VHH binders against EKC/KEOPS complex subunit cgi121 (cgi121). Designs and how they scored, part 6

Target 1, 174 residues: EKC/KEOPS complex subunit cgi121 (cgi121), of Schizosaccharomyces pombe (q9p7j3)
Amino acid sequence: MILPLFPETQVHVFVYENVSNCAAIHEQLISQNPIYDYAFLDAATILYKKQVYSAIIRALEDRRDEQMKTKTIHSEVILSLSPKTEISSAFRQFSMTKKSKNIVVVKIDSKLTEEEEFERLDKLVEGNRVEFSDEELQKLIDFKVLKKNYKLDPSTLENPLASILSSIALRGYS

## First folded at step 1 (VHH)

Design q16 (framework vhh_6qgx_2)
Fold by ESMFold2-Fast, scan of step 1:
Parts: sequence; C-alpha cells; structure tokens
Structure q16 (fold): chain B 174 residues (1-174), chain A 125 residues (1-125)
Amino acid sequence: as target 1 above (174 residues)
Amino acid sequence: QVQLVESGGGLVQAGGSLRLSCAASGRTFSSYAMAWFRRAPGKEREFVAAISWSGGSTFYTDSVKGRFTISRDHAKNTVSLQMNSLRPEDTAVYYCAATPSDLFRYLEGSEYDYWGQGTRVTVSA
C-alpha cells in the first residue's frame, strides 16, 4: 500500500488467526532480533482497518517531524495506537503478548513486495493468514479490551470509529 | 481547552474579497485535516473547502472552485480561506472544523470533531 502523503513509504499489513507460537515470537521481540522488525499487535485491540492506518500515519508524521518517542518506526506505530503518550502503557495495551492468539503485523519501509513479505512472515508466524478487512478484524476483537483502551462509554461503543480515530490523532491531548 | 477561533468576516460588496482565518489553540492540529463550512440564513450547513494534514490536498465545493483558496500554516497553527469574486449567495456564517487525518471526508460535517463558533460574511448586491 502507498499512502498519498507518504508516497515513498511502502506499507504492508497482515492478519493471522490461531497463532500457536506467540511465546516464541515474543522472545525474539524481547531479544531485539532484527529479523522481527515489524509491529506485532494483538488483534484483540484492533476493530477497523482505519484504526491501523491512523496509527501508521501518525507514526510517519512524527518521523517526518523528528518527533518520534520510540527508537523504531514500528514501535512508534504501537505507541500511536494509544490515546496516552506513555510508551510502557501503549505496549501493554496493544502489543502482542506470549498469550496472544490472533495478531496484526505491520511492516513499514519494506524493500519487499506484499507477497514476498507474506512468504517471510509465514516462516515466522505459525497461524492462518486472513484478509486485512473490517469483517475479519471484527471476528478477532475483544470489545472489553477495546472499551478499556479507548475509554469508551455505552453511547460511544455503539459507533466507536470516530472516537478511536480521534484518540489516535490527538494522542496526549485531551 | 481546545479552541478553534475564526476571524476575518465582515461586510463586502459583490466582486470583493475577504480572507478568513482560523486559529487553533490548546493543541497542535498538525495531524488533522481542516475544513470550512458555512450556513446561510434559513439553510443547512454546507461544506466549502478542506485541506489535508500536510497541505498537499485541497477540496472545494463546485460553487467556490476557482474563487476560494484554502491554505494552512503549521508553524502558526492556522488555516485560512481566501475568498475572491464574492457573490451575494456566499452570504453565510463560516465555520472552521478539524478532523483526524484518516477521517478526511469533506462532504459530511459529522466527521469533524472540533468546531469554531463561526464568523459572519455578508456580501451586498
């Protein structure tokens, strides 16, 4: 995918369900293995494609403006999903854990095509690929987690998209 | 205390020009699309113009294309609407609005989370 405001930046987003090796992936992320330089998100936290793209756009804007708070663009995507500016809180809220079962994987600045990234990721992730679509994401979301992460009340929960996207774009500004 | 404050409205004769400005305070809107809407007496609010977060994309309603120009200044945290060749039909209260960049849709006001209080533009025949 090419974003109109960042036409030089290649972006790929992948969704895996029923992942059996999240603990192994998590160990590689802790060890900072460069082969795993992706944003690994818990799919329980993602309801919409636009949610992921909002975080990507915010991270790219922060990189452009030399305002990144984290060391990599992929870590910045994870931070950008959070309505708070606290790195540790964002990672606890949105990152894949060793107990995750369904994940969303983001690659920015890929030198590979989408298909080549699929081939690489399929070797790292032991799970089933599904379409990156609102329909598939809705099968994997945990609404209790979503409500907690974005401070949604009952009226907002009926149509949470605008509130989620506003939280991402305004991160740190209440 | 997030505020969008419009200025530059007033009375002008048909064929004249006005420049509207919207100053944002309380937070930086660098990741926001900004738009101008208007509401004429007895009519519904309508879209006028929008500009993307980067300033690289602009959108206009057909009735103002070629006459109005939207621009933004990130350093000053402002968005402006240069209104040329004004017509009596442009008489309205003009509102500044802001929306997250990935909700950048210019034809529906419900997509915008922040609004100013408006500035009145009157174009005399």
Scores: ipSAE 0.000, ipTM 0.085, lowest interface PAE 21.3, mean pLDDT 81

Design q2 (framework vhh_6qgx_2)
Fold by ESMFold2-Fast, scan of step 1:
Structure q2 (fold): chain B 174 residues (1-174), chain A 123 residues (1-123)
Amino acid sequence: as target 1 above (174 residues)
Amino acid sequence: QVQLVESGGGLVQAGGSLRLSCAASGRTFSSYAMAWFRRAPGKEREFVAAISWSGGSTFYTDSVKGRFTISRDHAKNTVSLQMNSLRPEDTAVYYCAADTRLYFSYSDEYDYWGQGTRVTVSA
């Protein structure tokens, strides 16, 4: 996938359900194995495709402007999902854990095609790939987690998109 | 729904400056990518400049690069186009456009459009 705002930047987003090896993946991420250089998100935290795209665009803007707050573009995506600029809090809120069951995986700057990245990820992730769509994401979301992460009140829970996107856009300006 | 209203057009001499503004009302527009397009009489709309929903990324057509600056003000709910070193060839009706997608295209297929504001640059 190519973002028109960043036409030279290749972006792929994959969704996996019923992942059985999250603990093993988590260990590889802690060890900073370069093969696992992706943003691994807990699908329980993601409600919309637009939520993921907004975080990706924000991370790419920060990289372009040489204002990244984290070490890699993928960790910057994770930070960008958070309404706060605090790195450890963002990772606690949005990163996959050893207990995660469904994950969203983002790859930026791949020199591989989408199909080749899929083949690579199929070897790393023991789960079932599903379509990256609002319909599939809504089957995997945990509204209790979403409410806590974005501090949503009951009146916004039935239609939280604008609130979530505003929280991402206003990160560090509150 | 989003309504877009442009302002700031007018008549200027070549070499002069104008600042166009686009005011958005309705739903939260801070989540929208915004663009400026222009149309000279008898021609199709062409891309001029775009800004991402966060305001961190800007894009320009080659003919205005270095002369025009697009910006947004979330507090005022506005997107602006600062036009410097204007040329007679910049004469056109300028349109503000918004897309609910978080990215833009150079294509003029946007969800919301303003009515346009006229810019005339005399030699």
Scores: ipSAE 0.000, ipTM 0.127, lowest interface PAE 17.1, mean pLDDT 80

Design q3 (framework vhh_6qgx_2)
Fold by ESMFold2-Fast, scan of step 1:
Structure q3 (fold): chain B 174 residues (1-174), chain A 122 residues (1-122)
Amino acid sequence: as target 1 above (174 residues)
Amino acid sequence: QVQLVESGGGLVQAGGSLRLSCAASGRTFSNYAMAWFRRAPGKEREFVAAISRSGGSTFYTDSVKGRFTISRDHAKNTVSLQMNSLRPEDTAVYYCAAGYSLFWRESDYDYWGQGTRVTVSA
């Protein structure tokens, strides 16, 4: 995928459902195993492709402007999903956990083709890969989690996209 | 505790060939992915090629694809880089590296050799 604002940056996004080894992946992330240098997100927190793209764009803007708050571009993506600049809270809200069942995986600055990344990730993730599409994401979202993470009221929850994108883009303002 | 020692560097004319070898000792060699990196005078270290733990997957930087071949021999505990159709731009110190990780980032490799010099004359 080519982002119009960052045309030289290679971005790959993968979606896995019914993942059975989230506990094992989580242990690898805690041990900082370099093989797992991706943003591993809980799919329960992701409603639309635009939500993921907005977080990626925000992270790339922060890297461009030399204002990243975390050590890697992938951890910066996780932070950028949060409406607040609190690293620990963002990770608790959006990162995959030992109990996660469906995950979204983001890779930035890949030297590999999308197919080569598929081969690599399919060895790490024991689940079913599905299309990165709004339709597939809608099947995996947990609206209770989404509402809590973005402080959505009942009227906003019916059409939350604009509120979510605003929260990501305006993080740190007001 | 893995030690890596490169060999096979030297002077060669453009269009020629060289075969670099990396001998590993210490911990089980088959536990590691292996890679070659290079550093030209005055430049930063760059990725050249990598081979998976099993040897079933190989990766190359675009500038060497089709000209270089990486291989490994688990019985001899070695990884090799066959370099064909060499160009003056390939002049560099070549480093062997071992790690558990994705195959193009320098930071993904925990063990490094001291390097072997390759000079390609015009």
Scores: ipSAE 0.000, ipTM 0.107, lowest interface PAE 17.8, mean pLDDT 81

Design q4 (framework vhh_6qgx_2)
Fold by ESMFold2-Fast, scan of step 1:
Structure q4 (fold): chain B 174 residues (1-174), chain A 124 residues (1-124)
Amino acid sequence: as target 1 above (174 residues)
Amino acid sequence: QVQLVESGGGLVQAGGSLRLSCAASGFTFSSYAMAWFRRAPGKEREFVAAISGSGGSTFYTDSVKGRFTISRDHAKNTVSLQMNSLRPEDTAVYYCAADLRYGLWYSPSEYDYWGQGTRVTVSA
């Protein structure tokens, strides 16, 4: 995918369900293995494609403006999903854990094609690839987690898109 | 109810300036990318300029780069288009649009909310 505001930046997003090796992946992330240089998100926290794209755009804006708070663009995407500018809190809320079952994987600045990234990720992730779509994401979301992460009232859970996007776009204002 | 209300259109001579404004209500304005499109008589709607939800990024079609400036004020729920060095070929109805989808910003089909449009006429 090419973003008009960042036409030189390659962006790929992948979704896997029923992942059986999340503990092994988590160990590789803790070890900072460069093969795993992706943003690995718990799909329980993601309801919309727009949620992921908004976080990516915010992270790319922060990198362009030399305002990144984290060490890598992928960690900046994770931070950008959070309504607060607290790194440890954002990772607790949105990153995959060893107990995760379904994951969303983001790759920015890939030197590989989307097909080549699929081949690489399929070797790292023991799960079923599904389409990155609102329909598939809505099968994987945990509304208790979503409510907690974005501090949503029960009434806003029926249509939370605007609240989620506002939290991402207005992070750090006022 | 979602509303986008444009203002600032009018008649101006070539070389002149106009400032278009779009007041947004009924949705969380700061969360969505905003864009200006235009439609000249007998032509399809074309992209003019876009601004990200945060206001940190802007994009322009080649024919208006350096002449037009898009900006937003999230406190006032307003997006503006400052048009300088206007040309007769800039004559069109200008539309404000909000993108609630992840699609490409220069595609009209990706925008969920549209204003009614404001007419700009640039005389030779």
Scores: ipSAE 0.000, ipTM 0.249, lowest interface PAE 14.0, mean pLDDT 83

Design q5 (framework vhh_6qgx_2)
Fold by ESMFold2-Fast, scan of step 1:
Structure q5 (fold): chain B 174 residues (1-174), chain A 125 residues (1-125)
Amino acid sequence: as target 1 above (174 residues)
Amino acid sequence: QVQLVESGGGLVQAGGSLRLSCAASGRTFSDYAMAWFRRAPGKEREFVAAISWSGGRTFYTDSVKGRFTISRDHAKNTVSLQMNSLRPEDTAVYYCAASQLYYGSPLTEDAYDYWGQGTRVTVSA
């Protein structure tokens, strides 16, 4: 998929299941190791490809408009998944933890091809890569976590896509 | 629930030492970077020291490097600040803080989600 307003921006998204080294990755992230300059998301929080792309688009819009609230574009993606603009809440809700088992990894502004980023990530992530698809994401989601993060009613939990996308795109306006 | 409780503050003479401790509840804190901040009377809160979740990385503000040491004990679920060669300008309320993940600087107040109530340190001349 091509991002309409950001044709010059290189974006890669990778999904890993059964990751055994999340504790080691987490240590590198909170230590600000530049090698780990990616958005590392807990797959338990991601149900749709469109959810991830909506957050990426919102983060890129905020960068374009000089309205980023975090220090990096990757942390801005994590913030942008949240239905509210509170940084601490967003990271608590969506970022990978040392207990995570399945992760979604986003890279923005890569100078590398998808294959080259994959080779790099394969050295950092000890897990099985799976397709970035709604089918694979639906195997990894935790509906209890999703419901809590997006404040979903039982009536919307059956088909939450519109509610999730609205929360990402329209926060602060609704 | 995330709970941080500080201890070890008090009155000490210049050149003396104090050890501050921060007790954290449950397994949840094993995922957290921990930090100490302080606020002197009439001043803003400032960064003192931070330690990564594993204890493998530490950060210090320039004025305390070589004098203060931050450490953590995973078995006891505590973070400690050993303060040596104390000076009157170290007089402040010291706060323990915790953050699970923040891509900002570990040196800034806004990087931390949870805060203790503070413990007072007074260094007399």
Scores: ipSAE 0.000, ipTM 0.152, lowest interface PAE 11.7, mean pLDDT 81

Design q6 (framework vhh_6qgx_2)
Fold by ESMFold2-Fast, scan of step 1:
Structure q6 (fold): chain B 174 residues (1-174), chain A 124 residues (1-124)
Amino acid sequence: as target 1 above (174 residues)
Amino acid sequence: QVQLVESGGGLVQAGGSLRLSCAASGRTFSTYAMAWFRRAPGKEREFVAAITWSGGSTFYTDSVKGRFTISRDHAKNTVSLQMNSLRPEDTAVYYCAADRGYWLSTLPYEYDYWGQGTRVTVSA
């Protein structure tokens, strides 16, 4: 994907369903294994492509402005999904856990092509790849999780896009 | 409902300047990415410039870089396009557009709201 604001930044987003080895992946993330330098998100928390892109752009702006609150661009993406600036809270809300079944994986500044990243991730993730599309994400979302993470009321839950994007854009202001 | 109203178009000679404004009514645009597009007679809509919700980032098409400047005023719910060193090929109807997303797009079909357009004519 090419981002008009960051045309020199390579961004890849992958979606996996029915992942059987989330516990093993989680252990590698805790151990800070460099091979797992990606943002591993629980797909239960992601409803739209724009939600992920908004978090990526926010993280890239924070890096550009030397305002990152976390150690890596990938952890900054996870933080940027949260309506709050609390790192621990953001990771609990959006990161893949050992109990996750479906995941969204983000890679920024890859030295590899999208095809090469697919080959690498297919060796790390025991699941089925699906298209990164709003249609596929809507099959994996958990609306109870989404409602809790963004504090949506029943009226906004029926059409939550604007509310979610505003929460990401206004993080730290309200 | 969100409405966008453009103003500031007109006739100007080559080398001149114009400032276009886009005013939002019925809702605040503080969380919207804003863009300007243009359409010359017989052509499709072309991306001109965009600005993020915060005003922290801007993007321009190559043909206007260094000549046009996009800016926004959150208190007034306006986005402006300052056009300097105008050329006859800049003649077009200019449209203000808003996208709910934080991120920018150069593709017209990704924008949620559009103004009616304001005409800019640049004489040789």
Scores: ipSAE 0.000, ipTM 0.240, lowest interface PAE 12.1, mean pLDDT 82

Design q7 (framework vhh_6qgx_2)
Fold by ESMFold2-Fast, scan of step 1:
Structure q7 (fold): chain B 174 residues (1-174), chain A 124 residues (1-124)
Amino acid sequence: as target 1 above (174 residues)
Amino acid sequence: QVQLVESGGGLVQAGGSLRLSCAASGLTFSSYAMAWFRRAPGKEREFVAAISWSGDSTFYTDSVKGRFTISRDHAKNTVSLQMNSLRPEDTAVYYCAARDSFYLPYTERGYDYWGQGTRVTVSA
C-alpha cells in the first residue's frame, strides 16, 4: 500500500487468526531479534483499517519531523495507537502478548514485495491469514479492551471511529 | 574474560525489599538481553525476569509480576532487580545471565554468560 501523504513509503498490513505460536513470537520480540522487525499488534485492540492507517501516518509524521520517541518505526506505530506518550503503557495496551490468539502485523519500508513478506511471515507465524478488512477485524475485536484503551463511554461506544481517530491524532495535546 | 557479578543479596523479613545488581566486565549490556534466574534449595533453576537490549521490553514469571522490577543502566553497564513484598518462597540463589538475539528468553539453555549467584533468604 502507498499512502498519499507518504507516496515513497511501502506499507504492508497482515492479519492472522488462531495463531498458536504467539509465545514464541513474543520471546523473539523481547530479544529484539531484527528478523522480527514488524509491529505485532493484538487484534483484540483493532476495530478499523483506518485506526491502523492513522497510527502509521502519525508514526511517519513523527519520523519526518525528527520527533520519534522509540528506536524503530514499527515501535513508533505501536506507540501511535495509544492516546498517551508512555511507551511501556502503549506496548501493554496494543502489542501482542504470549496469550494473544489473533494478530495484526505491520511492515514499513520493506525491501521485499507484499508476496515476499507473506512468505517470510508464513515461516514466523503459525496461524490463518485473513483479509485486512473492517469485516475481518470486527470478528477479532474485544470491545472491553477497546473501551479501556481509548477511554470510551457508553455514548460513544456504539460508533467509536471518530473518537478513536481523534485520540490518535491528538496524542499529547489534550 | 567475560564476567557477570551479582550483589545485593542477604537476609530479609517477609514483606521486606532487596535490590539485586549485576555488573559486567568484558561485555557491554547494550548488546545483550539480560535476565535473572533463581535456584531454591533442592530445586532446579527457574526464570524470574528478563529485559531487552534497549530496555524497552520486559518479561516476568507470573509469581513475581507486580512485585519485582527489572531495569538497566547502560552508562554503568549494570542490570538490577528490585524485589518488593518478598515471600519465604522467594528464598533462592539469584543468577544474572546474558544472551544476544536469541530465542526463548526464559529458557536457561539459551544464555551464554552467567554469574556465580547471590543468596537471598526470606524469613517467615
Scores: ipSAE 0.000, ipTM 0.093, lowest interface PAE 18.8, mean pLDDT 81

Design q8 (framework vhh_6qgx_2)
Fold by ESMFold2-Fast, scan of step 1:
Structure q8 (fold): chain B 174 residues (1-174), chain A 125 residues (1-125)
Amino acid sequence: as target 1 above (174 residues)
Amino acid sequence: QVQLVESGGGLVQAGGSLRLSCAASGRTFSSYTMAWFRRAPGKEREFVAAISRSGGSTFYTDSVKGRFTISRDHAKNTVSLQMNSLRPEDTAVYYCAAGSPEELWYYLSSEYDYWGQGTRVTVSA
């Protein structure tokens, strides 16, 4: 979809469950294969649609302001999910790994329609597509991982949205 | 800790070959993943190739797959990059790097703690 603050930027987000080829995708990401120019996230780390959109907005703001720390906008999305500014920590916390089972895939600056991106991704990802919705994401989240990544205590785990969004928006300032 | 010195750069014609070498000084060479990065004039530093600590895994950026081969020699404390079928687009300063990235991060320059000062490769046609 189109973001109000970035109306010229096309954004597509896809969710796959029960992915069997994460190791193969991981290998393509290491080799920087341009066909795989997406942000591949471990769904165990994503609880809300707003979490993903907040990271996208932060990455686009950093690109607009010429303050990107990473080489690509998709890597910047991964960094922007982290409450810290360290690239290696962010990738360790949020990136798909060869052991991942469920993934969230983000495409920014697509020249393709959402339908064409689905056709493309279906050839790359061996898994089941599900709706990008809070309902589906909440079936895939690992609360132990979420708690560790955002330093949440038991009292915030019941409704962590505000804490997560604040962490993303104020990355490096808190 | 670790000091890295590159050699083997120079001028070659398109279609030619060069072998770059990186000599590591110090006792810690076997502890690190080794990588080659390059920077063309006016461009950012980009990943070229990496080799794991054991030498059992190698990784390449797509534009060099099948043309470049990375290898390491623990007895000589060196990592080498054999570059075949060189193209004008391969013109750059090539840097040797040492670090401890996990496999996913081999292509991230921020994951490497030690860097050589670079060796220049110019490919003309």
Scores: ipSAE 0.000, ipTM 0.251, lowest interface PAE 13.9, mean pLDDT 84

Design q9 (framework vhh_6qgx_2)
Fold by ESMFold2-Fast, scan of step 1:
Structure q9 (fold): chain B 174 residues (1-174), chain A 124 residues (1-124)
Amino acid sequence: as target 1 above (174 residues)
Amino acid sequence: QVQLVESGGGLVQAGGSLRLSCAASGRTFSDYAMAWFRRAPGKEREFVAAISWSGGDTFYTDSVKGRFTISRDHAKNTVSLQMNSLRPEDTAVYYCAADYSWGSYEDEYEYDYWGQGTRVTVSA
């Protein structure tokens, strides 16, 4: 996909459900295995495509401005989903865990086409690939997790999109 | 981790008063919403009262509004429920609950931390 603000940056987003090897993937991520250089997110935390894109845009802005707080663009995406600029908190809130069942995977600056990335990821992820769409994401979201991560009050739950996007874009700006 | 311990339950006559306290230990609970739920014999657990993390907002079920007051003490890591004008129908085991959430205060499934409960019996 081409982001209007970053037209030269190649971005791919993949969704997998019923993943059976999250513990193995998590082990590789902790070990910082370069083969696993992706942002692996728990799908329980993602409600909209725009939520993921907003985090990607923020991470790319931070990289452009030499303001990244993490080691890779992919870890910066995970940080950027959080309303707070606290690395460990963001990873606890949004990153996949050994107990995750459904995941969202982001790849930035890929040298491969979307189809080639699918081939590579299908070797790493033991699960069912589904379309990256609001419809599919809404089947995988955990609203309790979403409420806690973005501190949503009952009045915003009927239409949380604007609140979530504002939390991502306006972290710490007062 | 947050551990919750309730105290203050007992036997009281209709029209009387009791104060329940919930002490939280482990990490600081100042960022947590705190609530009281109760379960009468043979009934489901029901919401009683809740207080926001800041203490600025309080919520009550209709049957206790005006009779019960929830409050918190950040320095002591405690939440209290002052129960006045008690009625036999208030007889239940009262549970303290805590959650790091802006979700519905009345939904028991929003709360990740629970105490063991303290029994309140109101005689006619």
Scores: ipSAE 0.000, ipTM 0.115, lowest interface PAE 17.5, mean pLDDT 81

Design y1 (framework vhh_7yz9_2)
Fold by ESMFold2-Fast, scan of step 1:
Order: sequence, then C-alpha cells, then structure tokens
Structure y1 (fold): chain B 174 residues (1-174), chain A 121 residues (1-121)
Amino acid sequence: as target 1 above (174 residues)
Amino acid sequence: QWQLVESGGGLVQAGGSLRLSCTASGSIFSINAMGWYRQTAGNEREWVAFITSGGSTTYADSVKGRFTISRDNAKNTVYLQMNSLKPEDTAVYYCAARPVLYFVDSGYDYWGQGTPVTVSS
C-alpha cells in the first residue's frame, strides 16, 4: 500500500492465525535478530485496518519530524497504537507475547516486494496466513483487551472506531 | 505499573565483589526482560547486562566473564553479581524493565532510582 502523505514508503501488513511458534519468535525479537525487524502485534488488540494504518502514519510522522521515541520504525508503530506515550505500557498492551495465538505483522521500508516478504515471513511464522481485512481481524479481536487498552465505556463499544483513531492521533497531547 | 528498587551498592576495593538486587513491584515481572545499566556523571547510561523472561543472558564486552545477571521470578527480583571489579566500573547502576520488543533504545517506562558503586584502586 501507498500512503498519500508518504508515497515513497512501502508498507506491507500480514495476518496469521493459529500461530504455534510465538515463543520462538519472541526469543528472536528479544535477541535483536535483524531478520525479525517487523512490528509483531497481538491480533487480539486490532479491530480495524484503519487502526493499523493510523499507527503507521503516526510513526512515519514522528520519524519525519525527528521525534521517534524508539530505535526502529517498527517499534514506533507498536508505541503509536497506544493512547499513552509510555513505551513499556504500549508494548505490554499491543506487542506479540509467547502466549499469542494470532498476530498482525507490519513491515515498513522493505527493499523486498510484497511476495518476497510473504515468502520470508511464511518461513518464520508457523501459522495460517489470512487476508488483512476488517472481516478477518474481527474474528481475532478480544473485546475485553480492546476495552482495557483504549479505556472504552459501554456507549463507545458499539462503534469504537472513532475513539480508537482519535486516541492514536492524540497520543501525547492529552 | 512498576516500581524498581535497587540495593547492594557501596564502596569496594579493586578485585573485590558486589551483588546488586532490584525488586519490582506492581505489574507482572516474569513477562518482561530485565537489564542493568550504569552511568557516570555527564555521560549517557550504558547497557551492562540483560536477561530475557526465559532466562537467556547477554553482556556488554567490558563486563563479560566478570558479571552475572540472574532473576528470581517468584521474588520479582533481578540480580547482578559483579566480580573482579575495576576502578572503571565505578558508576551509578540502574535496573530497567525492558519492553517485549528488544529494539527499544530509550524511553524505558520503568527505571530504578540507581545505586552507587565505587571501586577504589
């Protein structure tokens, strides 16, 4: 996908369900293995494609403005999903864990094509790849997790999109 | 949320040993990687040692073979055993809780207050 404000930036998003090797992936992330330089998100936290794209746009804006809080654009995407600027809280809330079953994987600035990234990730992730679509994401979301992460009340749970996007866009300004 | 409290610092002669402890309160300690950093006046904090939730360890080259990091998840405590101390190890030592993704460079949400270590020649 091409973002209008960032037309030179390549963005690929992949969704995997029923992943059996999250513990192994987690250890590679902790060891800073550069092959795993992706944003690995727990799909239990992602309800909409727009949620992911909003976090990507915010991370790219922070990079453009030399205001990144983390080492890589991928870790900045994870931070940008959080309504707060606390890095550890954001990663606990949104990042993949050893216990994750379904994941969303984001790659920015790839020198590889989308097909080449698919081939690479399919070797790293032991799970079933599904379409990055609102329909597939809504099968994987945990609404209890979503409610806690964005502090949603019962009135906003019926239509949470605007609240989620506002929380991402206003991170650090409230 | 977490508070990290360091203890065990002090004065020691070159060649001596110290054991630092860091106890976490609040959130689940066992899911986070833990590390030790040190800082001298006017300089950036430098990484010393790191332990994953699974117990894998890494060390800065300057301390490899002399320092050992370990954790006790039941006590929410991480330790740094410092052997064969050198005057250049003199610094304030900080405990840090690291996010799940290791690529984070700054903005640790949870730092301890620091414990001073002075190594005399």
Scores: ipSAE 0.006, ipTM 0.166, lowest interface PAE 9.9, mean pLDDT 81

Design y10 (framework vhh_7yz9_2)
Fold by ESMFold2-Fast, scan of step 1:
Structure y10 (fold): chain B 174 residues (1-174), chain A 122 residues (1-122)
Amino acid sequence: as target 1 above (174 residues)
Amino acid sequence: QWQLVESGGGLVQAGGSLRLSCTASGFTFSSNAMGWYRQTAGNEREWVAFITSGGSTTYADSVKGRFTISRDNAKNTVYLQMNSLKPEDTAVYYCAARGSYWLFEGPSYDYWGQGTPVTVSS
């Protein structure tokens, strides 16, 4: 994937369903194992491809402007999904947990091709790969979680895209 | 006041062995994950081996079966035993302690040593 605002930055996004080893992955993330340098998101929180891309763009903007709140670009992607600038809250809301079943994995600045990253991730993740598409994401979303994370009311829940993207773009400013 | 001091580097012939040590001070060593990285001139620093606070280890594919990382919490020291050394292992080796990047409200920090050079001749 090539981002118009960051054409020099290589970005890969992977989706896994029915993951059985989330507890093991979570332990490696807490331990800061360099092999696991990815953004591991709970798919229950992601409804659209544009939601993930907007968070990636925001994280890259913060890195460009030297205003990242977290130490890695991947943790900055997780923070950027949240409408708030609070790191702990963002990770509780969007990051994979020991009890997650479906995950979205983001890799930025990869030196590997998309297929090589899949081969690497397939060794780390015990689950089934699916296409990164709105159709597949909509099978994995939890609307109760989405509503809570973005403070959606019934009038916006039927078409939440614009509200979600505004929340990501205006994080910490409105 | 975190400090990491590496030692044990030097010149060795291909096929030889070296043991690197890294002694930590100023923090709770036993609760932190530790790693070894290396850097050659003109290249980015690359990860070599990692050990968790509980003692679980992982290795880069290029060193699996040849290098062993271990720790001694009583001495606040992490070790890298390097066997069957190759000329391509020539690098400056760095010890690192890594805090959690995901769970802190503020910016987190990596703590790095100054490095110890290893030269492997053929």
Scores: ipSAE 0.012, ipTM 0.289, lowest interface PAE 8.8, mean pLDDT 82

Design y2 (framework vhh_7yz9_2)
Fold by ESMFold2-Fast, scan of step 1:
Structure y2 (fold): chain B 174 residues (1-174), chain A 121 residues (1-121)
Amino acid sequence: as target 1 above (174 residues)
Amino acid sequence: QWQLVESGGGLVQAGGSLRLSCTASGSIFSSYAMGWYRQTAGNEREWVAFITSGGSTTYADSVKGRFTISRDNAKNTVYLQMNSLKPEDTAVYYCAARLYYDFWSGYPDYWGQGTPVTVSS
């Protein structure tokens, strides 16, 4: 995907279900292995494509403005999903864990095509790729996790899109 | 629900300046990206400038260096400062609001009524 505000930045997003090697991937992420330089998100936390795109744009804005709080653009995407600026909480809330089953993977600044990144990721992720679509994400979401992460009340739970996107776009604003 | 009201349009001489304002009614202005589009007779609306909820700006090549977009979240208002105006800037200018994530879709969520700007030679 090419973003109009960041047309020079290539973005690829992949969704995997039934991933069997999350513990191994998590170990590589903790060791900061550069082969795993992607944002690995727990799909239980992602309800909409727009949620992921909003976090990507926020991270790209922070990089452009030299205001990143984390070491990489991919970790900044994870931070940007959180309604708060607290790094450790954001990673606990949104990043994949050893027990994750379904994941969303974001690659920014790829020099490869989407298909080439997919071929690379297929060697790292032992799971089934599904379409990055609201329909597929809806099958993988955990509404208890979503409610807790965005502090949603009952009135917003049935249509949380605007609330989630406002939380991402307005992080640090009030 | 949302209403966008433009003001500040009018007649101005080439080389002059004009400031357009767009005020939003409703309670979620600060979460939206705001922008300006313009339309000349017989042509489709074209994007002019955009400002995100976080304050990042982007401009069409035709206005870059001459126009400045800004916002005041306390007043629910977005501004377009137009300097060094040219006769080809003559158009109806529309304020538009979009959730930031929709910028690449090309479809704003809300439109203003339009304000005419005429630049005489």
Scores: ipSAE 0.000, ipTM 0.116, lowest interface PAE 18.3, mean pLDDT 81

